# VHH binders against F-box/kelch-repeat protein At4g38940: the designs that were tried, part 40

Target 1, 370 residues: F-box/kelch-repeat protein At4g38940, of Arabidopsis thaliana (Mouse-ear cress) (q9svj9)
Amino acid sequence: MSSPIIIRAPKKQPPEPPCLISLLPEEIVVDIVARVPRCYYPTLSQVSRRFRSLVASPEIYKRRSFFGCTEQCLYIAISKDQTSDIHWFTLCRKPNGQQFSGTTASDHRLVHIPTLPPMPMHGSYVGIGSNIFVMGGFCNWKITSSVSLIDCRTHTAQTLPNMPKAVAFPVTELIDRKIYVIGGSDTLSPMKSPSRIMMVYDTDTEMWQLRARPDWEAGKKWFSSVVIGGKIYMRTYHNSFVCDPNDTSCDRDEVLHSKEWWSACVIDDVLYYYDVRENCLRAYDPKQRAWGVVKGFEGLLPVACKWSKTVSYTGGKLVLFLQKTEKTEIWCAEIAVERREGGEIWGKVEWCNVVLSGNFHIMDCVAVVL
Short names: E, the ipSAE of ESMFold2; O, the ipSAE of OpenDDE; V2, 0.75 times the mean of E and O plus 0.25 times the DockQ between their complexes.

## First folded at step 14 (VHH; framework vhh_7z1x_3)

Design j2 (from f6 with E108A; at its last look DockQ between E and O 0.65; V2 from the best seeds 0.00; counts 0 for: pae E 5.5 > 2, grease 25.9 > 24.2)
Fold by OpenDDE, look of step 14:
Structure j2 (fold): chain B 370 residues (1-370), chain A 124 residues (1-124)
Amino acid sequence: as target 1 above (370 residues)
Amino acid sequence: QVQLVETGGGLVQPGGSLRLSCTASGFTFSDYMMNWVRQAPGKGLEWLSSISGSGRSTSYADSVKGRFTISRDNAKNTLYLQMNSLQPDDTAVYFCARGPDYSDLWYAEYFQHWGQGTQVTVSS
């Protein structure tokens, strides 16, 4: 008498009570989500399909803009183990006041964006609005003229028409919605002769222009650049120049060149870069034509660093990345700078902590508005 | 001082195999990407393969993909290139090259450190 195996019907799990939020009108939900910091969007996307759809929608960003909830977001191009490609990360900042009881560790971290494919290294990266232009660079010993557009709202990339020339290691600047890709190399071997060209992309017309610059010295590579007052400040190994992009000549600035400025940013028409050798933030004022040291945060930053990178936010803040010589930790700091009476510039470190650990290298940083 | 020494080259028949070695000194070997490149007579430098410092990531040129295998032993500071199914067109001087130091500053050349190379000749 073989006892019938009572196949117990899988207990229908009671329908998960509808998230109370699901009972709200769509407009209200959008308004709520629009006010949520973007750093929580990944978490929201895991809560429901509805939230996932919302955080990816153009509507939410329009609403954010409407409410004045737009955020400056930092995207970081990172090489892992010196591979030929960069990967994209974003800086996730912990909102002020949520001290979760027990974890003393600052929750500021770089978060990988897996939806974005690897992209060429040593290219040009420019943020415009919510988008990042990725131009040129090299992969597997090939220099490319490829252009990709990243939508940071959706973390998707599309291919755009190529640059007129393939280049790697250019300096790149944005002026009045025009992207200037300056110099670089069209060969990896030998990399002795930089390009004497400037490629200009007009974001309005979506067209490239090629400009020859015979005035540039042969074999002189550009290492650094910033924009101040519509002029491009650029550095070679031997000289620093101030150039009007519409002019055929550049003015040499010896005072500017007196410091080894690189990976610099601009706040209120002042150039900033962090000198890892002297462990100080330097500031160059073009109006005064003088270098200074930013005061007020001595001893608050890691020492014995091999490189630094700065990027500016709106509102008088810069982000500083530092890597120690041991190559295991990348530090990040946000620093508010202000000019005081008498012309001195002071800085306040708002936070400083390790944001990424491992064999990572920051290749560039791009700020966007979302 | 950074030093790279390639060994293992020689004469081989078509279809044969060779294993190249590159011994590194003067730097922390595991911290750097390593590369194999070659130069055939009358031709330019050709990249063949790269391996990350940890050895976890590898890449290959299309010309050698499926035939060549790059590997490394960080404990021995040695880079390897296993070459199978060699053809006459593979005849060249083979070099190991260290990847660049990460720097936003003063990059003049992508690779700064090369060995003297080892001759590989594929001939019947």
Scores: ipSAE 0.111, ipTM 0.596, lowest interface PAE 3.2, mean pLDDT 86
Fold by ESMFold2, look of step 14:
Structure j2 (fold): chain B 370 residues (1-370), chain A 124 residues (1-124)
Amino acid sequence: as target 1 above (370 residues)
Amino acid sequence: QVQLVETGGGLVQPGGSLRLSCTASGFTFSDYMMNWVRQAPGKGLEWLSSISGSGRSTSYADSVKGRFTISRDNAKNTLYLQMNSLQPDDTAVYFCARGPDYSDLWYAEYFQHWGQGTQVTVSS
C-alpha cells in the first residue's frame, strides 16, 4: 500500500496550540507511550517530532517490556504475481476505526512494509524476540546461502554471515535457542535429489554447524513441520515422522500421516491445521496419537478455499489465513481453542474478514514480540 | 488438463534471431508466472527467464540477459521468447513451464508442468 506523494508549495503554519502532554516530565510521557498499542505508533509519529523520536527509540521497547505491555506481532512474507522474491507485510487493526455502529464489522488488514527490501523466497524465516532471520531460498532465481536480519522495532534489515551451504525449500524449526535447517535443495532442477544436510545455528554462540543427517525417506522432500516437546514432527508425501534433533532416531507416525497436514501450528502440545478440502480445523494430540475435529464454529469461515496457513498466537489462539478457490482475496480469522472436560476441543472465531486483495500469495507467517 | 505447446524452433545461423511461442490451455493463464527453460544435448535443465502473471515483472539468467526477451499476451494465452544474437551454445530443446501452484501440497516441485519442447539449432 502506497501513501500518496504530495508536492505542495510551502506555507507558514500558525503556532500550534498548547498541548497538555508537552507539560509532562519526559519520563511520564515515555511511560504513557510505552502502554500504547504498537498499531498506533505511526499515528503518534505524526503528532510531533517528540513523539516521532520516542516511538523509534530503544527506550520505548525497554519500557514496554518493563510494564508487561509487549505484543505478539505477525509478519507475513508475501509473493506478488509469483515473482522470485517476497515482500514483508504486518497484520494490523486499523487504528480508531472500530465504532460500534456495525456489531459484526472487522477492520484488520495486511499492511506492506516499504522500508524492507524484497528478499529471497522459499528459504527459512524465523522469528526470535523482536527479530526475523531470513536465510537461504532464491535470490534472482539462484539458490543462496545469504542471511538477513530484520529488526522489527525499526523495520530495517542487515546482512549477517552466510549459512555453510545454499539451500531452498528446507524444513526449519527453532528448538532451545537453536535454528535447525534440514534438507532442501541446492538446485532448481527437478532431475536432482534434495539436499541431505542439516545446518544448525546456535543463537548463543552465533555459529553455524554443518551436520550429516540420516536419509529419512530417501530422496524425498519435506513439506511440513512443527515442534512439540523438543521434537520435530515432519512429513513428506509418503510418511510423517517424529524426530529428536539431538540424535539420529526418527520414528514414523502413521496416525499423524493419515491426514494431509500442512502449515500447522502448536498450542499446548496439540498440532492444529485447517483442512481446506473438508472445511474443518483438525487437531492431533501426540499423547493420544489421535486426530480430532475442533467443534463450535460451523459456517463461520469461508468455504471452497484452495490453501491455508496457520500460526499460533498467545492465549490459546491461532491465526488462520485462507484464499477462496475462485477469488483473489486473502481472508484471515483468529480462532480461540480450548479443551473441554471429556477431551473434546472447541473453537470460537473471534473475527474473520478479508485482509488483502490482489494476486498475492502468502509464503510464510512469522511471529515476533514487540 | 494443463497443456503447454511450444512452437517456433528451427535451424538458424550464428548471430541470427528466432521467436518462440508457447500456447497454454487447461488453466487460467494470467494467474501464473511462466518460465522458459532449455536443455542442451547431454546437459541438465537451465532456467532462462520468468515473467509474472500480469507481465509487469521479468527476470533473466545471466547467460541470456540482453539477448533474450520474455513476454506474454494474456488475451491469447501465449508466452513468447525473442532470442537475438544466437550462438552455437544456444543449441537446445526449449521448454515453457508454468510456475508453481502455491495451494498445492507439493508446490515445492517447481517445474511440474512443462511442454514437449521445441528444438533450436544454431549452426552454419
Scores: ipSAE 0.141, ipTM 0.557, lowest interface PAE 5.5, mean pLDDT 81
ESMFold2 (binder alone), look of step 14: mean pLDDT 83; pTM 0.839

Design j3 (from f6 with Y32H S57Y; at its last look DockQ between E and O 0.76; V2 from the best seeds 0.00; counts 0 for: pae E 4.4 > 2, grease 26.7 > 24.2)
Fold by OpenDDE, look of step 14:
Structure j3 (fold): chain B 370 residues (1-370), chain A 124 residues (1-124)
Amino acid sequence: as target 1 above (370 residues)
Amino acid sequence: QVQLVETGGGLVQPGGSLRLSCTASGFTFSDHMMNWVRQAPGKGLEWLSSISGSGRYTSYADSVKGRFTISRDNAKNTLYLQMNSLQPDDTAVYFCARGPDYSDLWYEEYFQHWGQGTQVTVSS
């Protein structure tokens, strides 16, 4: 007498009390959510399943675009506890004036994105639109040619076809929707085995090109790069160069090289980097071929920092990351820069605070539009 | 000056176990990822395992996964590698290697500091 397996019908969870918002037409809800700053989307996702689904939908971003509510968002590649992988964070900025009374967290902060897996370190990271390309680097002490595409709208990653060559420690730039992966190493000895190649990814054709650069000095690593006016400015330990990506030769710029520019950004065709030794923001104007110091920062930024990183926004603003020598605090500042009459560049610190504490290292910063 | 001293190597039979130690000095041990690598005769360096500064994160090469265990005692400035189920192919010189600090990214080699190594021989 085989006792009937009473399949207990799953207890219908009592219907969640209808959130008043659930009574609104979907179109209206979409319009409302589209106008909410993206920094609040995680919070919204906790309110209801509907909101969770909505903030993850492509539709919301279309609507945001339609309303002109797109935001420039920073994604930060961070090494945690000196692991061989990077983790992704995003800068959550509090909108001006809306102190939501209930959340004591008055400060801008870096927020971990747990849905994104660890990714190779010392690769190329490039933001295009709402996506981030992650190319190369090393994982578990192996150099890889792997390419991942991160959709920042959904915080998901997909695998793309590999680069032509495995490389770590390159400098990478974006020009006219082409990604230039420049130099690097196919070994864990970046200075001993530098690559004399440039890999170019055309985002329109989704194809890679490999360009040999025998003109590059043997054994020289590229440390820094920026793009100004379609040219790539690059730095080795010994020299700085201005290169047209379509040319086979580069011009040496001794004036540019007179400062140890690193992790620089560009605003209005001026190169900026923060000199941690001198505690100043430096600016190089290629037209004048001169260095200057941005004025207006005295006493406003943390001192005794071991490294700095800058990234530019649209609209004449840059974000500055600083890590103190103690390695316990990462500071972030948003700075508006303006060129005044006479050629002087002035900066205004809009905010500056600790955005992350602990054994973290910022490896790179990528700006996307969402 | 950074110093790393590997110990614990020796002759062991197949299927046997060995525990390697690496004593570190001259730097803040807990601030650095530590690694075990090996070099077999006539072969290049092979990465085996890494452990984060705090010891919370570990990684292993496929060749040793499930057999080797990396650990550290930050109070003693010591890195360990427990090796079980040793095979003849595990015969090599084993090195302790310090991971780079952020500031070390500018150096020629990713691994800046190594010990002298300890010989492990697996033979019947």
Scores: ipSAE 0.340, ipTM 0.707, lowest interface PAE 2.1, mean pLDDT 88
Fold by ESMFold2, look of step 14:
Structure j3 (fold): chain B 370 residues (1-370), chain A 124 residues (1-124)
Amino acid sequence: as target 1 above (370 residues)
Amino acid sequence: QVQLVETGGGLVQPGGSLRLSCTASGFTFSDHMMNWVRQAPGKGLEWLSSISGSGRYTSYADSVKGRFTISRDNAKNTLYLQMNSLQPDDTAVYFCARGPDYSDLWYEEYFQHWGQGTQVTVSS
């Protein structure tokens, strides 16, 4: 090492400092960029061709991992203008807004990723490391078995070998480096003729295995799932189940089913979902087999919403997406949760604002590490 | 009360052209993807074309690509299908269909709103 590492925060649309960059060793430039928050990488790519190449290089992401500067980044599958496909967006959270001018600005937004092509809708979308698997669904009204791998470091996609069977509307979960694709349909009638298969992809061997799924409420669509303690928690309209992926028998959980949980997330083995009818964040603790309501933020979120999505985020936090009834706005909130003395769970809204406007629908949210 | 009404069908010679129209009421037309589907005598339903709510994105089945053009006029709540180079095997009842509301997680059918259809007959 002949020079010290120089650390500077980048500016929004920063000017190109050609003299400083041209004089620095490449290793030092790489180390500086590796410490820059991921949300600024699109801005860096506009500074010069050197930075454009650098922020897409594998070396930057290896350095981020080495320095402990990796981030959990959210990728959002969105139906744009009611098409039969999805487009990928990322949640851009700008840390430390410009506070020098005496003004704090929030510029959190969902940003379209134009280098990714439109992809099939109602498939499986799974984040693993810095990649997203996009599996099945439909394209131009045909159910597909196709698999695409998105490299979120470069925002490029490649085709992988197909799934054994074509399905849409499945339940999908990742457990112990295996992707479980459960149920779904081989027709465009999602509540009729649902698939009775389970497909398991082993990410170590890169092979698919077909298995029969348990026959519980045959012909019914599964609407939601999470993983807690290596088990898949899932629901249909009529029942909720707790399933061991290596045991085809699933146990019914009537207490879990007493709430209409959809698009839930898990923090510290507790299931969370936002109830848009009652305007509250609900928590289910499977160890106690009990529902509760998260305290501390009633009245801080938009009301009269028609749907919600929740996603786990680092540090005991979740991200909540909401759309108001009769509005074109998608709201997003980041909520920190903690269990306090007496067993109650409390939440704090870290921020809440509109992140996208227009005729858009969120189909799924995927977290990756970059 | 969603209503879709197709018009513009009729008898045409092979190689001829027709323009179908579908007028919509009972919903916000510009918020929904619209489709054309046909059913030939003794055959099942065949999807032909889709157009996004704004009209910006279109798609076509291979059987009609290059011959048919889908369009919409959101100010008039009207969907169109321009059909050129018609052949006898294009003879069918043509329906317009509203795409699903993706915010409705409990819907049971993907295409739940259809018109009554308009007959197109291609014969020498």
Scores: ipSAE 0.201, ipTM 0.609, lowest interface PAE 4.4, mean pLDDT 81
ESMFold2 (binder alone), look of step 14: mean pLDDT 81; pTM 0.825

Design j4 (from g1 with S57T K65E D104E; at its last look DockQ between E and O 0.56; V2 from the best seeds 0.00; counts 0 for: pae E 5.6 > 2)
Fold by ESMFold2, look of step 14:
Structure j4 (fold): chain B 370 residues (1-370), chain A 124 residues (1-124)
Amino acid sequence: as target 1 above (370 residues)
Amino acid sequence: QVQLVETGGGLVQPGGSLRLSCTASGFTFSDYMMNWVRQAPGKGLEWLSSISGSGRTTSYADSVEGRFTISRDNAKNTLYLQMNSLQPDDTAVYFCARGPDYSEFWYEEYFQHWGQGTQVTVSS
């Protein structure tokens, strides 16, 4: 009397052919995926669980850096329905082809990121590597010291230790691997001056320091800032300043102030902003202390806009967001700029189209590297 | 050109209720977040509640949550605040305020557009 052997019945379905990519060594697959533009990664994540994990892995992003295949990607903080918080969107190119009949093969759109929770508005939003720091601001009309870190590889957020003090509406700039959060308000009262503090986050030590605020212009609200050559260029309604946060020096620049610059970016030490009232892209060169108008794209951008934001790209490019006066359309353009013989700056519109429609308002735009 | 007019204030006993109204003109009402704020004598402004342009999202200060209800009727360009369980500490001038237009060329102050206020007095 021998014990029976229990044998599982074989599966009845026909064998599936192996996926040819699954036959490749893992190292080869990693190298192939690392060279793929980031806009295709959502599509890759739908191919398999393996690819979904791979496109979010730290190894892929290290390999992209090694191969020189990193990209600047834009994340946009948007107020929907004029609430007291922001929602995150990203600028996406649709990778799908189009019919031969002349339909476009590549459209750009702002796409909501539903896995990210609503976050405070009027805080600091700083891109560092593949991450976004969201610091301070207010939610439910309470000013906070909270810090959230968005991982743009996975579109997830985590809480980090608070800033030393709660603040809204600060000037925030990244200089030499340190985040400077300057001024701002600790109340919503219309009679309160901006905060008197400066908070410095050292990205190497991951520590905050509370420092005495330089008195660059006491009690004034700052509307715009950029960094050029390690100095902060900033603007109030009445004056524009060039300030060194480490030297406490702060000089007025009346030529810079002669234009109502706002939401500007910097390319090769030149400040750019879009003048929606005159419908032109203006450039300020601090070395020459002079404004100019970027040439070469007259009539290619929408008119009757009430708001603009510029964001710099590598390779002498910027991205320009424009909002129509009717508040139903947000336009986006990518513009390549170059200085030509004679010192004039010329621009070429690489693309321009509507990227979002509806009751949406852009609060800020952050570039990350992925 | 923006006008906001508050009504509905008055004298009420502790534990009582009042309903404030704010009529708006000079702008597209449904495009803006609306707010209620108050100011007791000798005190600063205190934010109480906000409601989104569509009316779908509301928020409240801790001091009034559970007692006050904000609402709006976009067809009548009117903002409301239902105040229940009133206490003497609720005595103040109550203002409605339009939220900023975040898409403006310049950043504007919160509470730049607000009404003249309506007095609420809670006492025996």
Scores: ipSAE 0.123, ipTM 0.554, lowest interface PAE 5.6, mean pLDDT 80
Fold by OpenDDE, look of step 14:
Structure j4 (fold): chain B 370 residues (1-370), chain A 124 residues (1-124)
Amino acid sequence: as target 1 above (370 residues)
Amino acid sequence: QVQLVETGGGLVQPGGSLRLSCTASGFTFSDYMMNWVRQAPGKGLEWLSSISGSGRTTSYADSVEGRFTISRDNAKNTLYLQMNSLQPDDTAVYFCARGPDYSEFWYEEYFQHWGQGTQVTVSS
């Protein structure tokens, strides 16, 4: 007499009391969520399935735009443990005075984006709108011509057609919706043969152009660049140049080269970079053809740093990343800069704290609008 | 000062095996990717293999994949290269090279720190 296995029907868990917000019309919920800073979207996504869906929807970003709630967001390409891949992080900024009840007051921090796969290192990274173009670099010690497009709204990536040439370690700039991939190398060992090529991607036509630059010095690597007034300012180890991308020649700028500028950014047609040796923010004015030091924030930043990286926001602000020589901590500061009467540039540190700890290297920073 | 000292080279017959060692000093060994490179007579520098600081990730050139094995002992500050099935074409000076620091990524040469090298000769 085989005893009937009484399959006890799974006890229907009582329906979770409907979140009061769930009783609101969808349009109202969208309007509310659209006004919430993006840094809280991960938290919102944990509250309910509805919120999770909303924060991932294209609709929310349309609504954000409609309400003027768009934000500049930083995406940071980071190498971990000096692998051949980068991982993407975002800077999560704590909004002033805006804390959701129950959230622990956290400092500004870099947050890993796990939905984005590792990508080639030492490539080109360019932000346009809500997207990031990832071009070239190397993976598994192979130089690639691959192009990926990251949608920062959804944190998804898609593959685009390849660049004309595989290249790593270029300098890259965006001018008038054209991406300029300048120089680089087609080899990692040794990196003694920089490319004398410029690849141009037109974002409107979605077409690549290859331009030879025989005027560039053979064997000289570009390692710094910025755009000011439609011109590309570029630096090799030996010289700095100002180039019109449409010209076949570049002008040497000795004054610019008098400082070891790298990982620089531009605000109001002024070039900024942080000199870790002198613990100062330097500013180059192309109009005056002169270097200056930004005043007003002495002693507020960490000292004894081994590298710095700057990226500019709209509105006269820059973000500064620093790493101390003896520590694996990465510091970040947001600095507002302004030119005052008389031509002096002043800076105000809005915040400065450790944003990431561990064996990490910031390879690049990209600003997008979301 | 960063110092790297390679050892273990020598003369070996085709099909033979060697184990190279590299002793590191002057930096936090575990924080850096380590590499093996070689230079054959009349040829340029060739990258062979890399290992992450933690030792968890390894990569190999196609020329040595399946034959060579890179490893490290961070407690001993030592990098290893096990070389099996050696061929005459593997004859070269082998160098241990440290991965670049962040600030070194911008130099013209990818590897800024390497040792004196050790000679490997594969001959019948």
Scores: ipSAE 0.201, ipTM 0.627, lowest interface PAE 2.8, mean pLDDT 87
ESMFold2 (binder alone), look of step 14: mean pLDDT 82; pTM 0.835

